# VH-VL binders against Cytochrome c oxidase assembly factor 8 (COA8): the designs that were tried, part 151

Target 1, 167 residues: Cytochrome c oxidase assembly factor 8 (COA8), of Homo sapiens (Human) (q96il0)
Amino acid sequence: APERGAERRDTAPSGVSRFCPPRKSCHDWIGPPDKYSNLRPVHFYIPENESPLEQKLRKLRQETQEWNQQFWANQNLTFSKEKEEFIHSRLKTKGLGLRTESGQKATLNAEEMADFYKEFLSKNFQKHMYYNRDWYKRNFAITFFMGKVALERIWNKLKQKQKKRSN
Key: E = the ipSAE of ESMFold2; O = the ipSAE of OpenDDE; V2 = 0.75 times the mean of E and O plus 0.25 times the DockQ between their complexes.

## First folded at step 9 (VH-VL)

Design o7 (from o1 with light chain E34W; framework fv_pabinafusp; at its last look DockQ between E and O 0.37; V2 from the best seeds 0.00; counts 0 for: pae E 3.2 > 2)
Fold by ESMFold2-Fast, scan of step 9:
Structure o7 (fold): chain C 167 residues (1-167), chain A 124 residues (1-124), chain B 112 residues (1-112)
Amino acid sequence: as target 1 above (167 residues)
Amino acid sequence: EVQLVQSGAEVKKPGESLKISCKGSGYSFTEYWLGWVRQMPGKGLEWMGDIYPDDSDTTYSEKFKVQVTISADKSISTAYLQWSSLKASDTAMYYCARQGWHYDESGPFYFDYWGQGTLVTVSS
Amino acid sequence: DIVMTQTPLSLSVTPGQPASISCRSSQSLLHSDWKTYLHWYLQKPGQSPQLLIYKVSNRFSGVPDRFSGSGSGTDFTLKISRVEAEDVGVYYCSQSEHFPYTFGQGTKVEIK
């Protein structure tokens, strides 16, 4: 009822490096997590008799997914870059090398890293608040159109059954 | 592509029960009525009944309502036609067919895609 | 039950020539939605029926433009502008306006 048969979470092939849904899928397909955003993309099924209202909902959901993917890809990239810079700066201040004797990246202890996380969250507080506001606006619009589509489907089913009964 | 695949041919004796199947693929199975059509050897087409798989609502031709039961299992996109007790007069080709539909129409009352047919032979 | 009467019952056509099949219903097939639920099916030898024309004049996906349907109320016509060898089979008109759905007795089309 709520969605047009989204594929089960575990149907996506393990080890796939990019999103490539089955060509003849008759349902929404959920892909593996994107390498940059860590979010699972959805490939939306387009039915044979898609109504204009259903098309509007699908396009809204697609646009929202693209917006969301882009936001988190950028945020994760920024986080990783600033985390590396912070670690490098602190290790340099202590006179330590960037690599351990085993060749792994040198790390800071949990107490030192807590300072970075606190600073990062504080610095990005307003950005995340604007993201949350837009995310809720988009999801409210999607829910509204999902409701309209559900009512349209009920109406179409009633029309079909009324034709049957009038015969 | 839309495809309806029916179960294989059956040879039965009078009084035996039978259940034949029609599996849909390539479309939203729960959103289309699926009908059953009989064709007796060398004769024309007869509509038997239909089912809406989402809620298993059925309609039957008066001629067939006591002879057969139509059902569906939407979890496997399969509809069924069954007899509790076959008669020699049930010998025929049985087709399943999807009823085409569009959002600006009153009902899905044209058979747009058909299964390959299941031949049922009932003889003593 | 609504009676669907087809004429002719059999037709032999030279390839490339036109063919015409008539269908009459015992009652009007016009629904209150202003659509007429009259359809045409083709059953090729040894095959399942296939939809050619739905609601009088709408050609189904993949059906060649040489096929056309027309009519209103109780009188309907299927025309093939240039019959090809692949068009051999039995043609059925059908109504889905009145319960139960009914089919015409069929028109057999053969190549001369």
Scores: ipSAE 0.356, ipTM 0.696, lowest interface PAE 2.8, mean pLDDT 85
Fold by ESMFold2, look of step 10:
Structure o7 (fold): chain C 167 residues (1-167), chain A 124 residues (1-124), chain B 112 residues (1-112)
Amino acid sequence: as target 1 above (167 residues)
Amino acid sequence: EVQLVQSGAEVKKPGESLKISCKGSGYSFTEYWLGWVRQMPGKGLEWMGDIYPDDSDTTYSEKFKVQVTISADKSISTAYLQWSSLKASDTAMYYCARQGWHYDESGPFYFDYWGQGTLVTVSS
Amino acid sequence: DIVMTQTPLSLSVTPGQPASISCRSSQSLLHSDWKTYLHWYLQKPGQSPQLLIYKVSNRFSGVPDRFSGSGSGTDFTLKISRVEAEDVGVYYCSQSEHFPYTFGQGTKVEIK
């Protein structure tokens, strides 16, 4: 089940989640978890009358999703590869095979696996710190443009209603 | 695909009430004004009024202000045109139409998509 | 109310020949945003009206290049460079600058 691989919570100091409200005319929708990143992609709605500001917001959200997907896909691949290498190396040092007597993959006990998790966390600490910084920067920009889009939509409604009331 | 689907033809007697519907799909129903246009038999087009479904803000032509009520139910993307007491002179084809707009413009400016029409016949 | 006057009210044309329809408004249709809110619709026999041209000269999606609009202020023209059999119907000009919104009386286009 690849959805149980590397997660942000073990490597990230932040509890802040990504948020993007649905567009009122039609929903953005969320797909199933991506095999490599274990993240659910958002399929963004493109309205008929998309303003330059709305387009900027949508592209920022798309770019952030792509960046996030790439990061976690790469980290999950690295995690899986290094985990198997660690297990293989420790089994070889103990003189054991890669398979048990029943043909199942041999594994290490909880104490030995804890060594791997500690080492992986330590090696990737800086990388996840930069990820969190960039995540906050991107989400601040997205939130800022969501506010601007909301105000633009209110202004457009007001302009149209003022014209309708000129009788 | 933007679609406006209206309720079926109606045959009524003078004095009866009537409510016809227009269901919008394929677009953000609450983001666009929706208007009603009358076409008397053998005649041209007359604007009756508009509604903004998000808050039910409504504008009426003075000619029709007393005769009809325009309403909407945004939860089912449907607008309505309603008479409390029909007259023979209300016999006509009634169209709903979406009003297009552009973010760089001051308001509704054209009817870009139209319903198929609802024929209302009022006769003794 | 703004009166929209179309000329002619009826015309018969041989396929492949040009046609021109005039529309006059009783007041200027120019808005303070410097855009002119004059539109053209076609109602083919037995069908709902359909948008052809919005804001004087902009063709709506799917409208052939043979349709063009022009004009300013109070005088507007719809031109069909080569009339085809499918262009039969009643053409209406419309304004959305002044309340109430109004339509011209229509121009019936027929094939000879």
Scores: ipSAE 0.330, ipTM 0.671, lowest interface PAE 3.2, mean pLDDT 84
Fold by OpenDDE, look of step 10:
Structure o7 (fold): chain C 167 residues (1-167), chain A 124 residues (1-124), chain B 112 residues (1-112)
Amino acid sequence: as target 1 above (167 residues)
Amino acid sequence: EVQLVQSGAEVKKPGESLKISCKGSGYSFTEYWLGWVRQMPGKGLEWMGDIYPDDSDTTYSEKFKVQVTISADKSISTAYLQWSSLKASDTAMYYCARQGWHYDESGPFYFDYWGQGTLVTVSS
Amino acid sequence: DIVMTQTPLSLSVTPGQPASISCRSSQSLLHSDWKTYLHWYLQKPGQSPQLLIYKVSNRFSGVPDRFSGSGSGTDFTLKISRVEAEDVGVYYCSQSEHFPYTFGQGTKVEIK
């Protein structure tokens, strides 16, 4: 019995963007678009004296970024796969080969592809709804912590100023 | 690594204006107070004043309030110490220093990192 | 202004021997947060000052264990358990509790 080659599930590689910011950077860096998600990764700066609140914010931002990267990497992979399957199925139904006489990859017309997009969007509608919901929740949390960090910084500055004035 | 790099030595005449610089790197420049400290030849250290680069809030020692102007350009992480009219008595080494703080601290800061100093010589 | 008085102003020490420098402030350096804002700096010959001790007893990063700070209120001490050749320089106590920030006169430490 021929050993069915285990289809290596092309797990979207956890695309740790190989982009390393300069070690002396004191700000966040934006990397090139990831090849799978097409999202630009952000490398977050870590202050020398990071407060617990700042750390929490940074971690939340990092986790949200990773979540987004993973979602879109998987979504793009699924899209590409389903698109290819659709094209192949339609070409077969038409009695057409996968390659043209010129050796180019056979393609479907815009109208046929419109059907694919409609079907794909319909099929993934619920998934996108959940993504959007979670996206808002995460960004709301980030914004909330950004506000807290901003207040903490203001408060620290005010304390310093008050001490300077009282003496 | 936190670094403060100051401008080079200056030789000036009495009555001339001077602006020296201190560039910070390796940290968030806008979040730390930056102080200036004078050291006259063979003498001790004297705090002149400080600046918070984010909003350019400045504090001066009364001794130096009329003598110098402290400013900062946060876009290039640089602080400045300026004289409108130098005196021979302004001959000294001038240090910029970062005022370190910890999030658990509610008080005035210590000078944790120092520039290499700028020697200013004012002679006729 | 807060006057910071150091004693002695000069100290000659044999390598390997302990050294002690006293610093007295004209007013208490205890803040309302229960921290004391006294600091020690070392200026080596031809160099910029370096932070040694902050808030009385905390060693700054990279400062050897032979350095220790103690004291409370108005009286403070810097101790070097075993003086090394690299410890030569001028030591300054400083306060940041009261405005303006002030420094001691400095204590020159030399090797015999």
Scores: ipSAE 0.647, ipTM 0.837, lowest interface PAE 0.8, mean pLDDT 91
ESMFold2 (binder alone), look of step 10: mean pLDDT 91; pTM 0.939

Design o70 (from o1 with light chain H31D D33S K55E; framework fv_pabinafusp)
Fold by ESMFold2-Fast, scan of step 9:
Structure o70 (fold): chain C 167 residues (1-167), chain A 124 residues (1-124), chain B 112 residues (1-112)
Amino acid sequence: as target 1 above (167 residues)
Amino acid sequence: EVQLVQSGAEVKKPGESLKISCKGSGYSFTEYWLGWVRQMPGKGLEWMGDIYPDDSDTTYSEKFKVQVTISADKSISTAYLQWSSLKASDTAMYYCARQGWHYDESGPFYFDYWGQGTLVTVSS
Amino acid sequence: DIVMTQTPLSLSVTPGQPASISCRSSQSLLDSSEKTYLHWYLQKPGQSPQLLIYEVSNRFSGVPDRFSGSGSGTDFTLKISRVEAEDVGVYYCSQSEHFPYTFGQGTKVEIK
């Protein structure tokens, strides 16, 4: 049997929980997709000379990741549950079984599924609006702080060289 | 994690050329000044000069300005100290050391991590 | 060049007793900046120098709290509250306030 490093590292059936980043990592590490959100978690590298501004950016990115992870885990669970209920209800109404003779799940045609998607989107309209609002706010803040960190790095380099030359 | 590894001991004759190395690892090599410090047998420490690897900008002690050349190759995170013509008086232990800095500080003025040293012996 | 003078040049200490090393600069290290660039290094027998204290009083990472630095202007002091066997070596003060950077002549600390 083929070896599976990720499964051996994470004995629990969870992509969210991590023991540690790769041994000699000086960079952010991207993991396997979470079972519930289907998003890849990022373990952020903490540099030796991290400034308060760099820490603020890192914390903002970590908090945004956790917020995004929770939102999509909940949405995927809700979507899956309501989709299954809708399909079962419609198949029951038609007098059809829940599985085909081949053992596959019985499905509805595209027209009937379109009805479900329209209903689901309508029902979750306000929730998605608030998600989009917060997503834009978070990304604007992250971009703003990324710009500040870049300027701080340039300033620190210039400051080091200017001070040395002043001697 | 931060490590400076220097080249091995050298035994040379007066008039010979020499180039010794210092390789940095575990940090952003181009973001820190790297200095060279001499220690003559049984004597104290003398600052020789330093280099900023990102642009190879150098600063020398006046005493060493004409005696040695400091250079760096940032592609391999390595700095060099070079003599065109060695003298018996160049016999010494040579250390490379990183000049530390902090985000709230002005300038890199302290040697926070040191290499293991390269012993250079110049005799006839 | 700024000359750094250390006193004493040699010191023998019984284990567990305190030790004090003085460092005097030939010119004031005071300037208009907020920081004084005076540092202390330890060179253990057969080893490279290591940073103990930077900018007068800041302990470097991993340095035990029994080491402390103080001073201003031209007079600086390194104190070891309780000397241990691992503290044997030569201690150097250094200034990087003015070019060229200079070191003191060293203070050898030995156990009695």
Scores: ipSAE 0.246, ipTM 0.622, lowest interface PAE 3.7, mean pLDDT 84

Design o71 (from o1 with heavy chain H102K, light chain H31D K55E; framework fv_pabinafusp)
Fold by ESMFold2-Fast, scan of step 9:
Structure o71 (fold): chain C 167 residues (1-167), chain A 124 residues (1-124), chain B 112 residues (1-112)
Amino acid sequence: as target 1 above (167 residues)
Amino acid sequence: EVQLVQSGAEVKKPGESLKISCKGSGYSFTEYWLGWVRQMPGKGLEWMGDIYPDDSDTTYSEKFKVQVTISADKSISTAYLQWSSLKASDTAMYYCARQGWKYDESGPFYFDYWGQGTLVTVSS
Amino acid sequence: DIVMTQTPLSLSVTPGQPASISCRSSQSLLDSDEKTYLHWYLQKPGQSPQLLIYEVSNRFSGVPDRFSGSGSGTDFTLKISRVEAEDVGVYYCSQSEHFPYTFGQGTKVEIK
């Protein structure tokens, strides 16, 4: 069925939609934008010879992605709801209907919408500050572990080469 | 899944040159040594040499060092085994195989995945 | 070169019965890192070799529990607790401690 054919993705336990990567992928896979967060999910490739350190990095990146997806899904829903309520309120105040003569949804001009954006940002300032703090904290941790993984890989390559030379 | 796909069977005359290939997929091609193993008709396995694709470093068995050249093109995840002038004694099945390793090992040195083989027949 | 000697050269096994293959190296395969680089491969008729056991006793991914490897120094054994039809083929021991890497001459396993 055409409508049911659109529901090809699974929903992760975190409430974020999933996607199916191509078979036999040997690198990270990027999916289509999520309906709610508008962010593209990344499916992280698991190497055959994954060290405990590499696993820790991958899990940290996956956890950060889930956290980020949930934050923006919630924020976008809140924004859309409040935007719609603001538009309805302002149109009512002006004595205007919710629809134009052509049957299109009535809109406000850029100057009027600026009031909404200012109010929304002001209202959510603390929430966005905490988001930014946690985002930077998570990315600093990811960068640190990426450095450790890079050094581990260099060391393993050198060990393989040295063993060949000793024989 | 890890897969090594080799080029098709070859029928050649003595003195001709030949280059056969082995394409890796399903893993990081540049992070594993790839070896070549010969099996003459009705006989056992002989290690010929190996290559590390990231820097094209090679190691050869002394018996094969002057007979063949091993090379790789990491941009297409493919390794090669080449003869400048074939002899009838080169008639054999040639396998490529990846040398497995774990992060806690000092080196690889076991062949964990093998190609399907390339049969090379050299006759007048 | 390290010489790898397998015994027996061939054996016929009734399905469900055990089989044992011995491998002897001309020199010790114990490395300074305390690992022993002795491996077992199986080549089924018309197929490429496949890894069964690496570093004496470690089963490769997907290899059934009925396969086990043991040994140390120069003497090694591969055991199949209950031979099945799919286990038919030529078994090779191999060393990668010394250059050049060498293989045993092979042991052909057949079903009676």
Scores: ipSAE 0.324, ipTM 0.656, lowest interface PAE 3.0, mean pLDDT 85

Design o73 (from o1 with heavy chain S106E P108A, light chain D33S; framework fv_pabinafusp)
Fold by ESMFold2-Fast, scan of step 9:
Structure o73 (fold): chain C 167 residues (1-167), chain A 124 residues (1-124), chain B 112 residues (1-112)
Amino acid sequence: as target 1 above (167 residues)
Amino acid sequence: EVQLVQSGAEVKKPGESLKISCKGSGYSFTEYWLGWVRQMPGKGLEWMGDIYPDDSDTTYSEKFKVQVTISADKSISTAYLQWSSLKASDTAMYYCARQGWHYDEEGAFYFDYWGQGTLVTVSS
Amino acid sequence: DIVMTQTPLSLSVTPGQPASISCRSSQSLLHSSEKTYLHWYLQKPGQSPQLLIYKVSNRFSGVPDRFSGSGSGTDFTLKISRVEAEDVGVYYCSQSEHFPYTFGQGTKVEIK
């Protein structure tokens, strides 16, 4: 009997979901949405003749994915906790229980929740501003390196064909 | 995992046509030259020619230029070796092999991965 | 065409002993150590050829370090430091400096 723990699996650094791409895959694989971030992780295909420039691009994309996953996992957790605290606090102030008569979780109306959303956005404004700034910086760097890799691939293809014809 | 899978063994009579195949997987098929190598029974290896699948550019050994046609269908990652009229002297094992290259090299020159071979027997 | 000549044509080796195969080209390939297009292939009984050494001295992925290649100009050598049972087969040198690419006649390695 085979050991169930012997399956091939990759895990990114702390905060990224584990997933197993199809065996014999020669392309990037997109996994299911992460439980905490709600983002789909990408497993990047590593070609056998990966250049240092291609490796740099891949590592930049992997690091950016990890950073993005951690940011949104933390934001979603913070949002959920603060939303629950706000609802409980407001219900307590009104003298209401945490559950409806039907046993469902008690909620506030849209007008009341608007106060929470405004406060949450205001409180997290600087954090989201820095996230957006870093997101654009990372995307610019990725786009730049993607361009460099594309040019390198074209050049390698030309070298391969020209040298063969020169002999 | 780079893999080249060739079509099955063939038994033919002189004068018949034949087309054998080599399917690549586990790599970018259009980015590598694919070569064909003949091995006659009990003999060594002979390079026949090769093809660049992206544009079907071909190079042939003069010995084989008239005897065979090399082609490829990049949509199914498959290369072909074809005879219009087989001779008994075409009896051999035929290998397809990928010509390896590295980003820091000037071109592809060595056969890094090989198919399992297709045995072609031509007898009357 | 460039003619590749291998010596010896056959070798019987006691397990664990070294083996050496020579390859000589009819003309100089390219005497720069980084740019010499001479390669070594192994064909095990009933199997396809497999790449062992490319460009004189570079081991292909997965090839054990007991295999080494050396040489320059017209004279090249493949060495196996300690032959194992899995090393039996026919060894071919090949040049890809000039068209057509050519192979040596092969050296058969057997265990005593």
Scores: ipSAE 0.269, ipTM 0.622, lowest interface PAE 3.4, mean pLDDT 84

